Miniprotein binders against a7ua95r516to809. Designs and how they scored, part 20

Target 1, 294 residues: a7ua95r516to809
Amino acid sequence: ASLSLLSISDLVPDLQFIFFWMSNAIEILYFIQQKSPAYMQTIELMDDKAGSKESLLSATISANEEAMTILEEVIMYTFQQCVYYITKTLYVVLPGLLDCNPFGTEPSSEQCRRAAGVCVCAVCVMPEAVRRVVSVFQTTSDLLQQYQVHSEIQSQMFAYLFFFTNVSLFNQLIDKGPARGWFQRSRVLQIQASVKILLDWAKGAGHNHLAQKFFAKFCSTVTILASPPQQLSQMSWKALCAEHPSLKPVQLHRILTQYQLMAELGPLPIWQPSSEDEAYIYRTVDLLESFENH

## First folded at step 12 (miniprotein)

Design je120
Fold by ESMFold2, fold request of step 15:
Structure je120 (fold): chain B 294 residues (1-294), chain A 86 residues (1-86)
Amino acid sequence: as target 1 above (294 residues)
Amino acid sequence: SDEAERMALDARRMIEEAQRLAEQGNHEEAIRLLLEAVEIAARSGDPYLLVKVAITAIVLALQTGDEDVIRRAEEVLRRAKELMYS
């Protein structure tokens, strides 16, 4: 009795139902948006025999507004239902990405070439933890394509899923990283490699722009942590803020503190916050990100 | 013109009755009435009545738990879309 339906494969029938009705609502919304101007114009060009043309035009504008409003509400509701189910499964699988070792699970490229006809390189070469996350994204992509969901809505879906993934990974790293040993350099390099697999998936799926935008905070964090001490110690606070604009001062400060502990560095004057930022480096309410899309 | 106006009034009445039936939990009767209303709405020449039928079917499908009602809502939607795109 697990009390949870946290596998994406178990949720496919529910997602198929929601995607079917959502895609149809989107299709109808697009149709009336494209046809409404021409229809209004035909009414305006009608002979006004009984003086009823203004009443007809007013009623038609009202009907158009009503239809669009209801369709937008339906689309929003069904979209939220989809992301609810999908993020429920993401929440379960994402922590494993921080613990896995992508360097120890890669099959030989020669073995893949010699097994002609049985090679599934995109799936076979991934660590299991990364594979589980990719499977959620890939299943979502396959369903969106299967139901011919409008490309703009597909982009919004992945924007939200990447946002959720970024917030979840960042918060777990910051909050649990010290206790879990995730700031050790060997661990950071493993995390960096695992995230690269996700970014490569997103690029191959046509979502590179979205991934660049919505993974920025977590990627910046891992980039800083993976930097060699000789290179990072030469970058001032101002330079680090400029290179990593996605990080709030309190977040950058915390990341540099953990870096100093793991690299066994004392305080560095060059990492002194600017006077403007000094008020913000202790703003602990801003340390962790909200899952609410602002 | 007068026949089309009468059909528009009939279709609107039928759609509103289907919405009332759905609110009362009479999902089977609601969807049966929508299927009839879709043909009358098409003959009215008012494209927004076909849209209203389609929207009502979508909303009903999302709120019902009855597999037969869902299947019939799919048929109503398919028919409404065919008539809208012609």
Scores: ipSAE 0.767, ipTM 0.939, lowest interface PAE 0.5, mean pLDDT 86
Fold by ESMFold2, look of step 14:
Structure je120 (fold): chain B 294 residues (1-294), chain A 86 residues (1-86)
Amino acid sequence: as target 1 above (294 residues)
Amino acid sequence: SDEAERMALDARRMIEEAQRLAEQGNHEEAIRLLLEAVEIAARSGDPYLLVKVAITAIVLALQTGDEDVIRRAEEVLRRAKELMYS
């Protein structure tokens, strides 16, 4: 894998290699865990000839611990390599979600037209930018299933991918939004629609609870920005904090400032931070999220 | 039996030598020893020797860049798994 191979399809051979060895390491770990109690019980029931029973039991415990330690390290290493390759692909395709217009720029798909009687309608109706992101998630899901990776590892993989996606989208929106016009009403509604398509994919794939958990910050941001002025202007700072607990005070304050500018509203006393939050709203170091804070 | 205990000792020595060779970068000789060791480990009756062979093959496949060594590591792993579940 290199930066010139940014498509997930170009990384499939590397991912197949890593998932093959990861899944086998998991299988061997399971074998040890399942068989170890029975084998140790057999040793305990042995006739204790010359005290060798205690030595054999001790050696078996040591061998078991060593094997499990190595396998756990292998699983962690291979997991991190998969994450590295997959997130490099996501990093390239995620910004397109913020520029995407999902409502009326869908061309008639020549692939759907040429594929007589076989139409991938869910793929054909997705905006290109959303389809690129979904392709990364779907390919990852297909590979995990193909290699029969344990369901707990699959969940951890998607938890991290959704966390990465949330951080990337939120940081770009906050950091680049003013220059890119992403806080304009029409753009926020387009972003909201594109994210809904992604969340619908996650729900259909069985990852709804992970997506709800890890997209909360970005989704809260878009929900606030998409709110009608008549409704949002009636909500106090304290009410907004309670409704959107994933947002830090500095983040909520920045979002409301951009909303006020977009809607051409004057200062609203109802949006004045509580005395408890006043010290936090100008902490620029807390504005953007860290990719390390999973 | 005494024969099985001798095979267990032989297999352990071969696996440990393969691990040493892998650490030295001699991946071809390491995998050659593992291919032989898997059969001896099976005859020993010690299930943890087959596990040790499998783990060593997995680690070697992930350390090497040699496609031939990787292919042979897959063969060792396949064989070890067959014998573990036999």
Scores: ipSAE 0.754, ipTM 0.937, lowest interface PAE 0.6, mean pLDDT 84
Fold by OpenDDE base, fold request of step 15:
Structure je120 (fold): chain B 294 residues (1-294), chain A 86 residues (1-86)
Amino acid sequence: as target 1 above (294 residues)
Amino acid sequence: SDEAERMALDARRMIEEAQRLAEQGNHEEAIRLLLEAVEIAARSGDPYLLVKVAITAIVLALQTGDEDVIRRAEEVLRRAKELMYS
């Protein structure tokens, strides 16, 4: 199937398979961790009449360590597979978020499959482009809950998915934004509203802290671009760096330069990078975010 | 008991053989042995043999593309878990 037609719903069977085995692996790992100390103690309390106690203990420890190692590998493998499938769907739907007009009156073409008839839930009243993104996260949440995946693994998964989303949206905005007109104030306000809907969903889903942390860079970029020229032109480079610490100097410089062009502002000495940052603003390799090292 | 020890040894051997068969791509024979091994492991009274059965079933299910083997691996896993918590 064309990647353009891939929906999260199409991957649900594959994700269900992976989540089933992942959740069971986690459960078995937890069982070993909880039972091993007591079992070791029972061996230690056995009468050493046969001189085999130490050998039995050693063999049991080794077997448990091996079992735990295999389970950890299985958990990591299944986690990576889940992330791979989910991020493929995000990759397809995320560009639509930047082009979304959330103030449009067009009803969502796809209603929530959970209800018979017209659903008026918070997700169904979302703009279609936002709804598609939220549906990926909601489906992920529902599957994690369905298979009772350990809360730590759920948190790690959402952390990564939010990280991926932030990197993807940020890179697209920085790279393609000027050419696509996403730096125009009217478009920025649309993006800001769309992102707010996503963040409000994340808050409602219990992921507020993770969303605030991992979307910081994209949110900072959108906040700067949404700022009125009269307000932003009064902020120094140092003040902007302090207010938006998630942005690297090269990123902030790029945003301000594009803002200046879009707003038809003359050179603003107040936005001139500090002498300390001047060397960093030309590091174009640091302009886009990496998907690596998360 | 001598019988429980014998059953534990038999179960361990069957699990190890199932693992070897799975690694060789003989998933059908591997799952057959696991279905037998889970019941022997239960009778041995060693809960860690049940854990080994469960792990082997999980690994086998993730390695195989055979839906029947996957279904039987789910059965093995379910049975192992039932016996682990009994």
Scores: ipSAE 0.771, ipTM 0.938, lowest interface PAE 0.6, mean pLDDT 90
Fold by OpenDDE base, fold request of step 15:
Order: structure tokens, then sequence, then C-alpha cells
Structure je120 (fold): chain B 294 residues (1-294), chain A 86 residues (1-86)
């Protein structure tokens, strides 16, 4: 299938396969971890027939270490495969979030497959572009729950997916935003509303802390751009740095420069970087976020 | 017992051979040996042999593109788990 037509529903069979084997590998790993101490103790309590006890104990320890190593490798492999498929789908649907008008009356084309009738659930009333993004996360959550994947692995997966989403949205906004008109106040307010719907979903799904942490950079950018010129023009560089600590100096400087151009504001001395930050605002290599930092 | 020890040795050898066959791409013969090995492992009374069977089934299922081998690997895994928790 062309990348442009790939939906999360098309990947469900592959994800089900991977999650099945991952969950079983985790279960077997947990079984070893819980049962090994008791089993070793039973060997230690056995009558030592001709030095066989020490050899049996050593062989059991070695076999457990090997088994745990293989299971950890399987878990890591299957985790990476899941992330690959899910992020591939996110890559397709995330650009639509920036172009979304959540205030438009466009009827959601796809009704929730969970209900036999018109579903009025929070997902079904979402704008289509937001719903597509949420559907990826919801499908992931549903599969993780279906296969009873350990909560820590679920948290790690959502942490990575939110990280990936933040990096993708941030980089697209910074790089393409001016050219696509995403920095226009009306468009910024649309983006802000769309992101709020996503964050509200994440809160309802029990991932509020992770979402707030990993979306901080994108949310800070949108918050600055959504600020009225009268308010933002009264904030110093230092105040903005303190309020938005997730933004690097080069990123904040780029956002403010583009804001100034679009708002037709003259030079604002109050936004001049501090002497400490002046060297960092020219580090264009740090402007975009890297996907490798996770 | 001497019989349980013999069964444990046989099961271990069968699992190792199944792993070797799987690495060589002979997934069909590997899964056949695992189906036999799981029952021998159960009779040995060694729970770690059942764990090895389960792990080998998981690895084999992830390595193979054969749907019949995958289905039989699920069966081996299910049977191993049933015996592990018995």
Amino acid sequence: as target 1 above (294 residues)
Amino acid sequence: SDEAERMALDARRMIEEAQRLAEQGNHEEAIRLLLEAVEIAARSGDPYLLVKVAITAIVLALQTGDEDVIRRAEEVLRRAKELMYS
C-alpha cells in the first residue's frame, strides 16, 4: 500500500501478531523471575548425592540467565517492530492535524466501528484529522490492553509515541509553518484547539503526565504563537525563557522572529536575547528536534 | 528418578536440535520436535525445560513466515504454559 493510504486498521493484524508474542515473552520472563529463587532453594534443600547438587545449581543458573537474555531480546525486538509500524502510521496522519479546522462543521466521515449506530463518543465528535491521530493511539491502547501487556511497557510505548509526535509536529511547524500560513493567528488557534482535543483524550486515557511532559515543546510553541501581540510584546526574553523552559534559545528566537514578521511588529528590544543566550541563537543545528534523542 | 533424568536429557537434546533446525530455516521439522519435546519435558518434572520449549516456540514463530508453523508454535506455547502452571 502507498504510505499515503496506510491506516492503523491495515496494520492491526501485524500489530496483533507482534503484541501476542511480546506479551507471552513478558509473561515467561516474569515467570522465570518469580519462580527461579524458589526452584534454586528446592535444589539447595535436596540431598547432595555425590556432588550433583552444585552442578545442577550451576546449570540451572546458567540456563535461567540464557533464557532471560533471549526473552529480553525478543521483548526489545517486538517493541521496536510495534513502534516502527505505529510511527509509520503517525507519519501519515500527523500533517493533517496542522491543517485541521476543528471549528468547521465537517461531519466525521467514519463512525466509530464499536457502535452499531451513530456513536456520540468523544472520539466520534472529533474533527476527522484529530480523530485519525487519536485512532492510532486508541488502537495501540486497545491492543496493549487486549494482550495484557505490562504497564511499564505500555508507559514506555506511549512515551515514545508522544515524543515522536511532538518532534514531528514541532519540526513541521517550525520548518513549514511560515510558508503554509500556520503562524497566522486564525490557524494557530485552530492548531491549539486540535492539540487540546488530543491532550484531553490522553488525559482520559490515563496518560496525562506523559502527554504534558512530551508535548511540552510543541505546546509552548503554540502558546507563544497564540498569545495576543499586546501581551507578548510586554514579555522580555528572560521572562519567555523562564515560562517556556522546553524551548532552546535558537527555537524561541526563531518563533519570536517569525511572530514579529507576521504581526508586523517593529523591532522589539525587549525580545533581544541575553548576552548569555546570544551565542546559542545562531546554533541552527539545534533549531529542529532530533528523533534520535530517545 | 533415573527415568525422569533420562527424559530431561532427551527433552533438552530435542529442544537444542529444534533450535538448530530453526536457525537453519527448517521451521517445519523444528516445530515437530517441539511438539514432542513439550510432552517429554512435562514428564521429566523440570519446569525449566518447559520454559525452554516456550521460548523456542516464541523465537520460531517470530522467525518463520509459515502460517502453519506459527499456529503450531502457538499450540506448543499454550501447552507449555498449561504445564508450567499445573
Scores: ipSAE 0.771, ipTM 0.938, lowest interface PAE 0.6, mean pLDDT 90
Fold by OpenDDE base, second read of step 13:
Structure je120 (fold): chain B 294 residues (1-294), chain A 86 residues (1-86)
Amino acid sequence: as target 1 above (294 residues)
Amino acid sequence: SDEAERMALDARRMIEEAQRLAEQGNHEEAIRLLLEAVEIAARSGDPYLLVKVAITAIVLALQTGDEDVIRRAEEVLRRAKELMYS
């Protein structure tokens, strides 16, 4: 199937397979970790027949370490496969979030049309583009819960997915925003409302802290762009840096420059970078976020 | 008991052979041996042999594209877990 047509629903069988084996690997790892100390103690309490005990203990430790290593590799592999499939679906649906008009009368999704009544649930009232993104996260959450995946692995999964989403949205906004008119105040307010719906979902799903942490850069960008010119023009470079610490100097400078152009503001001396930051605003390599090293 | 020790040795050998066969791509024979090994491992009373069977089944399921082998690996895993928590 073309990547452009790939939905999260199409990947559910593959994800179910991976989550099943991942969950079982985690369970077996936990079993080893919990039982190994007691078993080693049992060996230690055995009568020492002429050095056989030390050899048996060493062999048991080695076998346990090998088993744990293999399980950790399996868990890592299956985790990466899940992330790979889920991020592919996110890659397809995330651009729609930036073009979404949440204030418009977009027709309710086909799924809600099958319900004979006007469903007023939070998902049914979501704009289609937002709902598609939320559906990826919700399906992931449902599968993690269905297979009783350990809470730490669930948290790591959502941390990565939110990271990926933030990087993707931020990079698209910075790179394509000026050309697509996403820096226009009306469009920014639409983006802000759409992201708020996503953050409200994450809060409702118990991931509020992770969402706030990993969406900080995108949210800061949207907050600056949504600010009225009268308010933002009174804020110094230093004040903006302090209020938006998630943004690198080069990123903040780019945002302010594009804001100035969009708002038809003359040169604002108060937005000039400090002498300390002046060298960093030209580091174009740091402008876009990397998907690497997470 | 001498019988339990013999069973433990047999189970270990079967698991090691299943691993070797799986690495060679002979997933069908590997899973057949694991189905036998899980029952022998259970009779040995060694919980670590059950763990080894379970791990081998997980790895085999992830390596194979054969749906029947996957199904039998799930059976091995289920049986191993039942015996681990008994």
Scores: ipSAE 0.772, ipTM 0.937, lowest interface PAE 0.6, mean pLDDT 90

Design je120
Fold by OpenDDE base, look of step 14:
Structure je120 (fold): chain B 294 residues (1-294), chain A 86 residues (1-86)
Amino acid sequence: as target 1 above (294 residues)
Amino acid sequence: SDEAERMALDARRMIEEAQRLAEQGNHEEAIRLLLEAVEIAARSGDPYLLVKVAITAIVLALQTGDEDVIRRAEEVLRRAKELMYS
């Protein structure tokens, strides 16, 4: 199937397979960790037949270490496979979020109308482009819950998925935004509303802290771009750096430069980078976010 | 007991042989041995042998493309877990 047609629903069987084995590997790992101390203690309490106790203890320790190592490798492998499949689906649906008009009368999702009549659930009232993104996260959440995956692993998975989403959206906005008109105030307000729906979902799903942390760069960018010229033109470079600490100097400079062009503002001396930041604003390598840092 | 120790040794040998067979790509024979080994491991009273069976079943299921082997690996895993928590 072409990547363009890949839906999260098409990946559910593969994800179910991976999540099943991942969850069981985690369960067995915790079993070892919890039972090993007690079992070692039972060996230690056994009558010391000359050298047999120490050899048994050593063999048990070695076997446990080997078992834990294999389980950790399995967990890491299955985690990476899940992330790989889910991020592929996100890659397909995320661009639609930037082009979405959430204020338009898009018809309620045909899928909910067919099954239950008028569904007024929060997902059914979402714009289609937002709903597609939320569907990926919701399906992931549902699968993690279905297979009772440990909460720490769930948090790590959502942290990575939010990181990936932020990097993808941020890079697309910075790179393609000027050409696609996404820096226009009307479009920025649409993007802001769409992201708010996603963040509200994340809050409802219990991932509010992770979402706020990992979407910080994209949210900061959208907040700056959504700001009225009269308000933003009163903010100094230093004030903007302090208000948006998630943005690198080169990123902030790029955003402000593009904002100036779109708002037809002349050069603003108050947006001039500090002498300390002046060396960093030309580091174009730091302009786009990397996927490798996570 | 001497019988439990013998069963533990037998289960260990069977698990090790299943691992070798799996590494050789003989997943069908590997899973057959694991189905036998899980019951012997249970009778030995050694919970770590059940863990080793479960791990071997997980690894085998992730390595094989055979749906029947996967189904049987799930059975081994289920049985191992039942016995681990008994």
Scores: ipSAE 0.770, ipTM 0.936, lowest interface PAE 0.6, mean pLDDT 90
Fold by ESMFold2, fold request of step 15:
Structure je120 (fold): chain B 294 residues (1-294), chain A 86 residues (1-86)
Amino acid sequence: as target 1 above (294 residues)
Amino acid sequence: SDEAERMALDARRMIEEAQRLAEQGNHEEAIRLLLEAVEIAARSGDPYLLVKVAITAIVLALQTGDEDVIRRAEEVLRRAKELMYS
């Protein structure tokens, strides 16, 4: 597969190939794990003619260990290839979630915005940017099911894809948000609505627990930014840390600084870091997340 | 028992030769030999020889890039699995 591909659809033949062979490797691994004890027991029941039983048992143990080792290597290799190509596709499409408008310009969409403060109505359309991300997740899910990949491998795959999504969105927001105007209240509400669509997909696909776990940092960020000023300004730093444990002190500090600026609440800091955290609020090396943390 | 041991030895030799041919880049001959070996491995009564055939086919398919070899590796794998579950 080529890393220059811009769409998951272009990668489907390569992913079909990899999933087919990965699924078969997993099946064979399961087979030997289930059959090995029974076969070794039949060897133990055999007549020990000229010591051949002991030699056969030793060879069987060695063959079992060799087979397991090779299959584990194959499964790891194929998994890594899938993840690498899928995340290259995700990396291209994820930034669009931060710029899109899920509310549209229709009168009914504006009515729903005013009534709810966030988009909660069925009039919202799925923006092209959100659809591109959902297409990656849906195509991956469909292929994993089509090739009957073991459910534990499916969960590991989506755990990593959600982790990657969270890191990519968080880093883009923190790094490019000021220049792109992504901290403006109207944009935060649009981002919140777009993420809601993605989370709803994950819930409907049976991955709600993984999404809740691995989107925590980005979701906490958006939740804080979307909060009404009266509610947020009444919360202490300690309370915010307890409510949002996924955020490092430098990250929380940056988010609150942008919030205060966009809400025009003046230059006087509203949230006072604890003495423990004060040493960490300027650690810029900790501001962005690493893609290698999984 | 002696015939089964002889068949197991024959199948092992064929599988090891197929692996060596694959390492040398001779994927066509490797898969041809492996397809022959699957039937002998089944007759040996040693389930790990069928597993070894299946694993060798999987590795070859992932390394070869030759569509005809891949198609034959799928056939070898299908046959090995049929015999493993019989």
Scores: ipSAE 0.753, ipTM 0.934, lowest interface PAE 0.6, mean pLDDT 85

Design je13
Fold by OpenDDE base, look of step 14:
Structure je13 (fold): chain B 294 residues (1-294), chain A 86 residues (1-86)
Amino acid sequence: as target 1 above (294 residues)
Amino acid sequence: SDEAERMALDARRMIEEAQRLAEQGNHEEAIRLLLESVEIAARSGDPYLLVKVAITAIVLALQTGDEDVIRRAEEVLRRAKELMRS
């Protein structure tokens, strides 16, 4: 199937398979961690028949270490496979979020209308482009819950998915935004509304802190771009750096430069980078976010 | 007990043979040996043998493309987990 047609629903069987084995591997790992101390203690309390106790203890320690190592490898492998499949689906649906008009009368999802008549659930009232993104996250959440995956692993998975989403959206906005008109105030307000829906979902799903942390760069960018020229033109470079610490100097400089062009503002001396930041604003390698840092 | 030790040795041998067979691509015979080893491992009283059975079943399921082997690996895993909780 062409990547363009790949839906999260198409990946559910593969994900179910991976999540099943991942969850079981985690369960067995916790079993070992909980039972090993007690079992070792029972060996230690056994009558010391000449050398048998020490040999048994050594063999048990070795077996435990081997088992833990293999389980950790399985967990890591299955985790990576899940992330790989989910991020592929996100890659397909995320661009639609930037082009979405959430204020338009898009018809409620055909799927909910067919099954239950008029569904007024939060997902059914979402714009289609937002709903597609939320569907990926919701399906992931549902699968993690279905297979009772440990909460720490769930948090790590969502952290990575939010990271990936932020990097993808940020890079697309910075790179393609000017050409696609996404820096226009009307479009920025649409993007802001769409992201708010996603963040509200994340809050409802219990991932508010992670979402705020990992979407910080994209949210900061959208906030700056959504700011009225009269307001933003009163903010100094230093004030903007302080208000948006998630943005690198080169990123902030790029955003402000593009904002100036779109708003037809002349050069603003108050947006001039500090002498300390001046060396960093030309580091174009730091302009786009990397996927490798996570 | 001498019987528990014998069962532990037998279970260990069966699991190790299943691992070798799995590495050789003989997943069907590997899973058969694992199914037989689960009950022996449980009777040995060594919880690490059950863990080893479960791990071997997980690894085998992830390596095989055979749906029947996967199903049987799930059975091995389920039974091992049941016995771990007992």
Scores: ipSAE 0.730, ipTM 0.920, lowest interface PAE 0.6, mean pLDDT 90

Design je24
Fold by OpenDDE base, look of step 14:
Structure je24 (fold): chain B 294 residues (1-294), chain A 86 residues (1-86)
Amino acid sequence: as target 1 above (294 residues)
Amino acid sequence: SDEAERIALDARRMIEEAQRLAEQGNHEEAIRLLLEAVEIAARSGDPYLLVKVAITAIVLALQTGDEDVIRRAEEVLRRAKELMRS
């Protein structure tokens, strides 16, 4: 199937398989961690028949270490496979979020229209492009809950998925935004509304802190671009740096330069980078975010 | 007891043989041995043998493309977990 046709629903069977084994590996790992101390104590309390106790203890420690190592490898492998499949699906649906107009679309509850009743759930009232993104995250959440995956692993998975989403959206906005008109105020407001729906979902799903942390860069960019020229033109470079610490100097400079061009503002001395930042604004390698840093 | 130690040794040998068979690509014979080994491991009273059976079943399931082997690996895992909780 072409990557363009891949839906999260198509991956559910594969994900179910991986999550099943991942969850069981985690369960067994925790069992070892919880039972090993007690079992070692029982060995230590045994009568020392001719050094057999030390040998048994050593063998038990070695066996536990081996078992934990294998389980950690399995958990890591299965985690990576899950992330790989989910991020592929995100890669397909995320561009639609930037082109989405959340203000004009009738809620096409096509999925809920097949059930004879108008579902007024928060997902059914979402714009289709937003709903597709949320569906990926919701399906992931549902699977993690279904297989009772440990909360720490759930948090790590969502952290990575939000990171990936932020990097993808940020890079697309910075790279393609000017050409696609995404820097236009009307379009920015649409993007802002769409991202708010996603953030509201994340809050409802219990991932508010992670979402705020990992979407900070994209949200900062959208906030700057959504700001009225009259307000933004009164903010100094230093003030903007302080208000948007998630943005690198080169990123902020790029955003402001594109904003200036779009808003037909003349050169604004107040937006001139500080002498300290002046060397960094030319580091084009730092302009786009890397996927490798996570 | 001497009998429990003998049972534990037998279970360990069976698990190790199942691992070797799995590494050789003989997943069907590996899973058959694990189905036997889980019951023997339970009789040993050693919870770590059950853990080793469970791990071997997990690894085998992730390595095999055979749906029947996967199903039987799930059975081994389920049984091992049941016995670990007892």
Scores: ipSAE 0.757, ipTM 0.930, lowest interface PAE 0.6, mean pLDDT 90

Design je35
Fold by OpenDDE base, look of step 14:
Structure je35 (fold): chain B 294 residues (1-294), chain A 86 residues (1-86)
Amino acid sequence: as target 1 above (294 residues)
Amino acid sequence: SDEAERMALDARRMIEEAQRLAEQGNHEEAIRLLLEAVEEAARSGDPYLLVKVAITAIVLALQTGDEDVIRRAEEVLRRAKELMRS
């Protein structure tokens, strides 16, 4: 199937398979971690027949270490496979979020209308492009809950997915935004509204802190671009750096430069980078976010 | 007991052989041995043998493309987990 047609629903069987084995591997790992101390203690309390106790203890320790190592490898492997499949689906649906007009009368999802008549659930009232993104996250959440995956692993998975989403959206906005008109105030307000829906979902799903942390760069960019020229032109470079610490100097400089062009503002001396930041604003390698840092 | 030790030794041998067979790509024979090994491990009373069986079943399921082997690996895993909770 062409990547363009890949839906999260198509991946559910594969994900179910991976989540099943991942969850079981985690369960067995915790079993070992919880039972090993007690079992070792029972060996230590056994009558010391000459050398047999120490040999048994050593063998047990070695067996536990081997078992834990294999389980950790399985967990890591299955985690990576899940992330790989989910991020592929996100890659397909995320561009639609930037082009979405959430203020338009898009018809409620055909799927909910067919099954239950008029569904007024939060997902059914979402714009289609936003709903597709939320559907990926919701399906992931549902599967993690279905297989009772440990909360720490769930948090790590969502952290990575939010990271990936932020990097993808940020890079697309910075790279393609000027050409696609996404820096126009009307479009920025649409993007801001769409991202708010996603963040509200994340809050409802219990991932508010992670979402705020990992979407910080994209949200900061959208906030700056959504700011009225009269307001933003009163903010100094230093003030903007302080208000948006998630943005690198080169990123902030790029955003402000593009904002100036779109708003037809002349050069603003108050947006001039500090002498300390001046060396960094030309580091184009730092302009786009990397996927490798996570 | 001497009988429990014998069962533990037998279970260990069966697990090791199942691992070798799995590495050789003989997943069907590997899973057959694991189905026997889980019962021997249970009778031995050694929880670490049950863990070894469970791990071997997980690894085998992730390596095989055979749906019947996967199904039987799930059975081995389920049985091992039931015995771990006892």
Scores: ipSAE 0.729, ipTM 0.920, lowest interface PAE 0.6, mean pLDDT 90

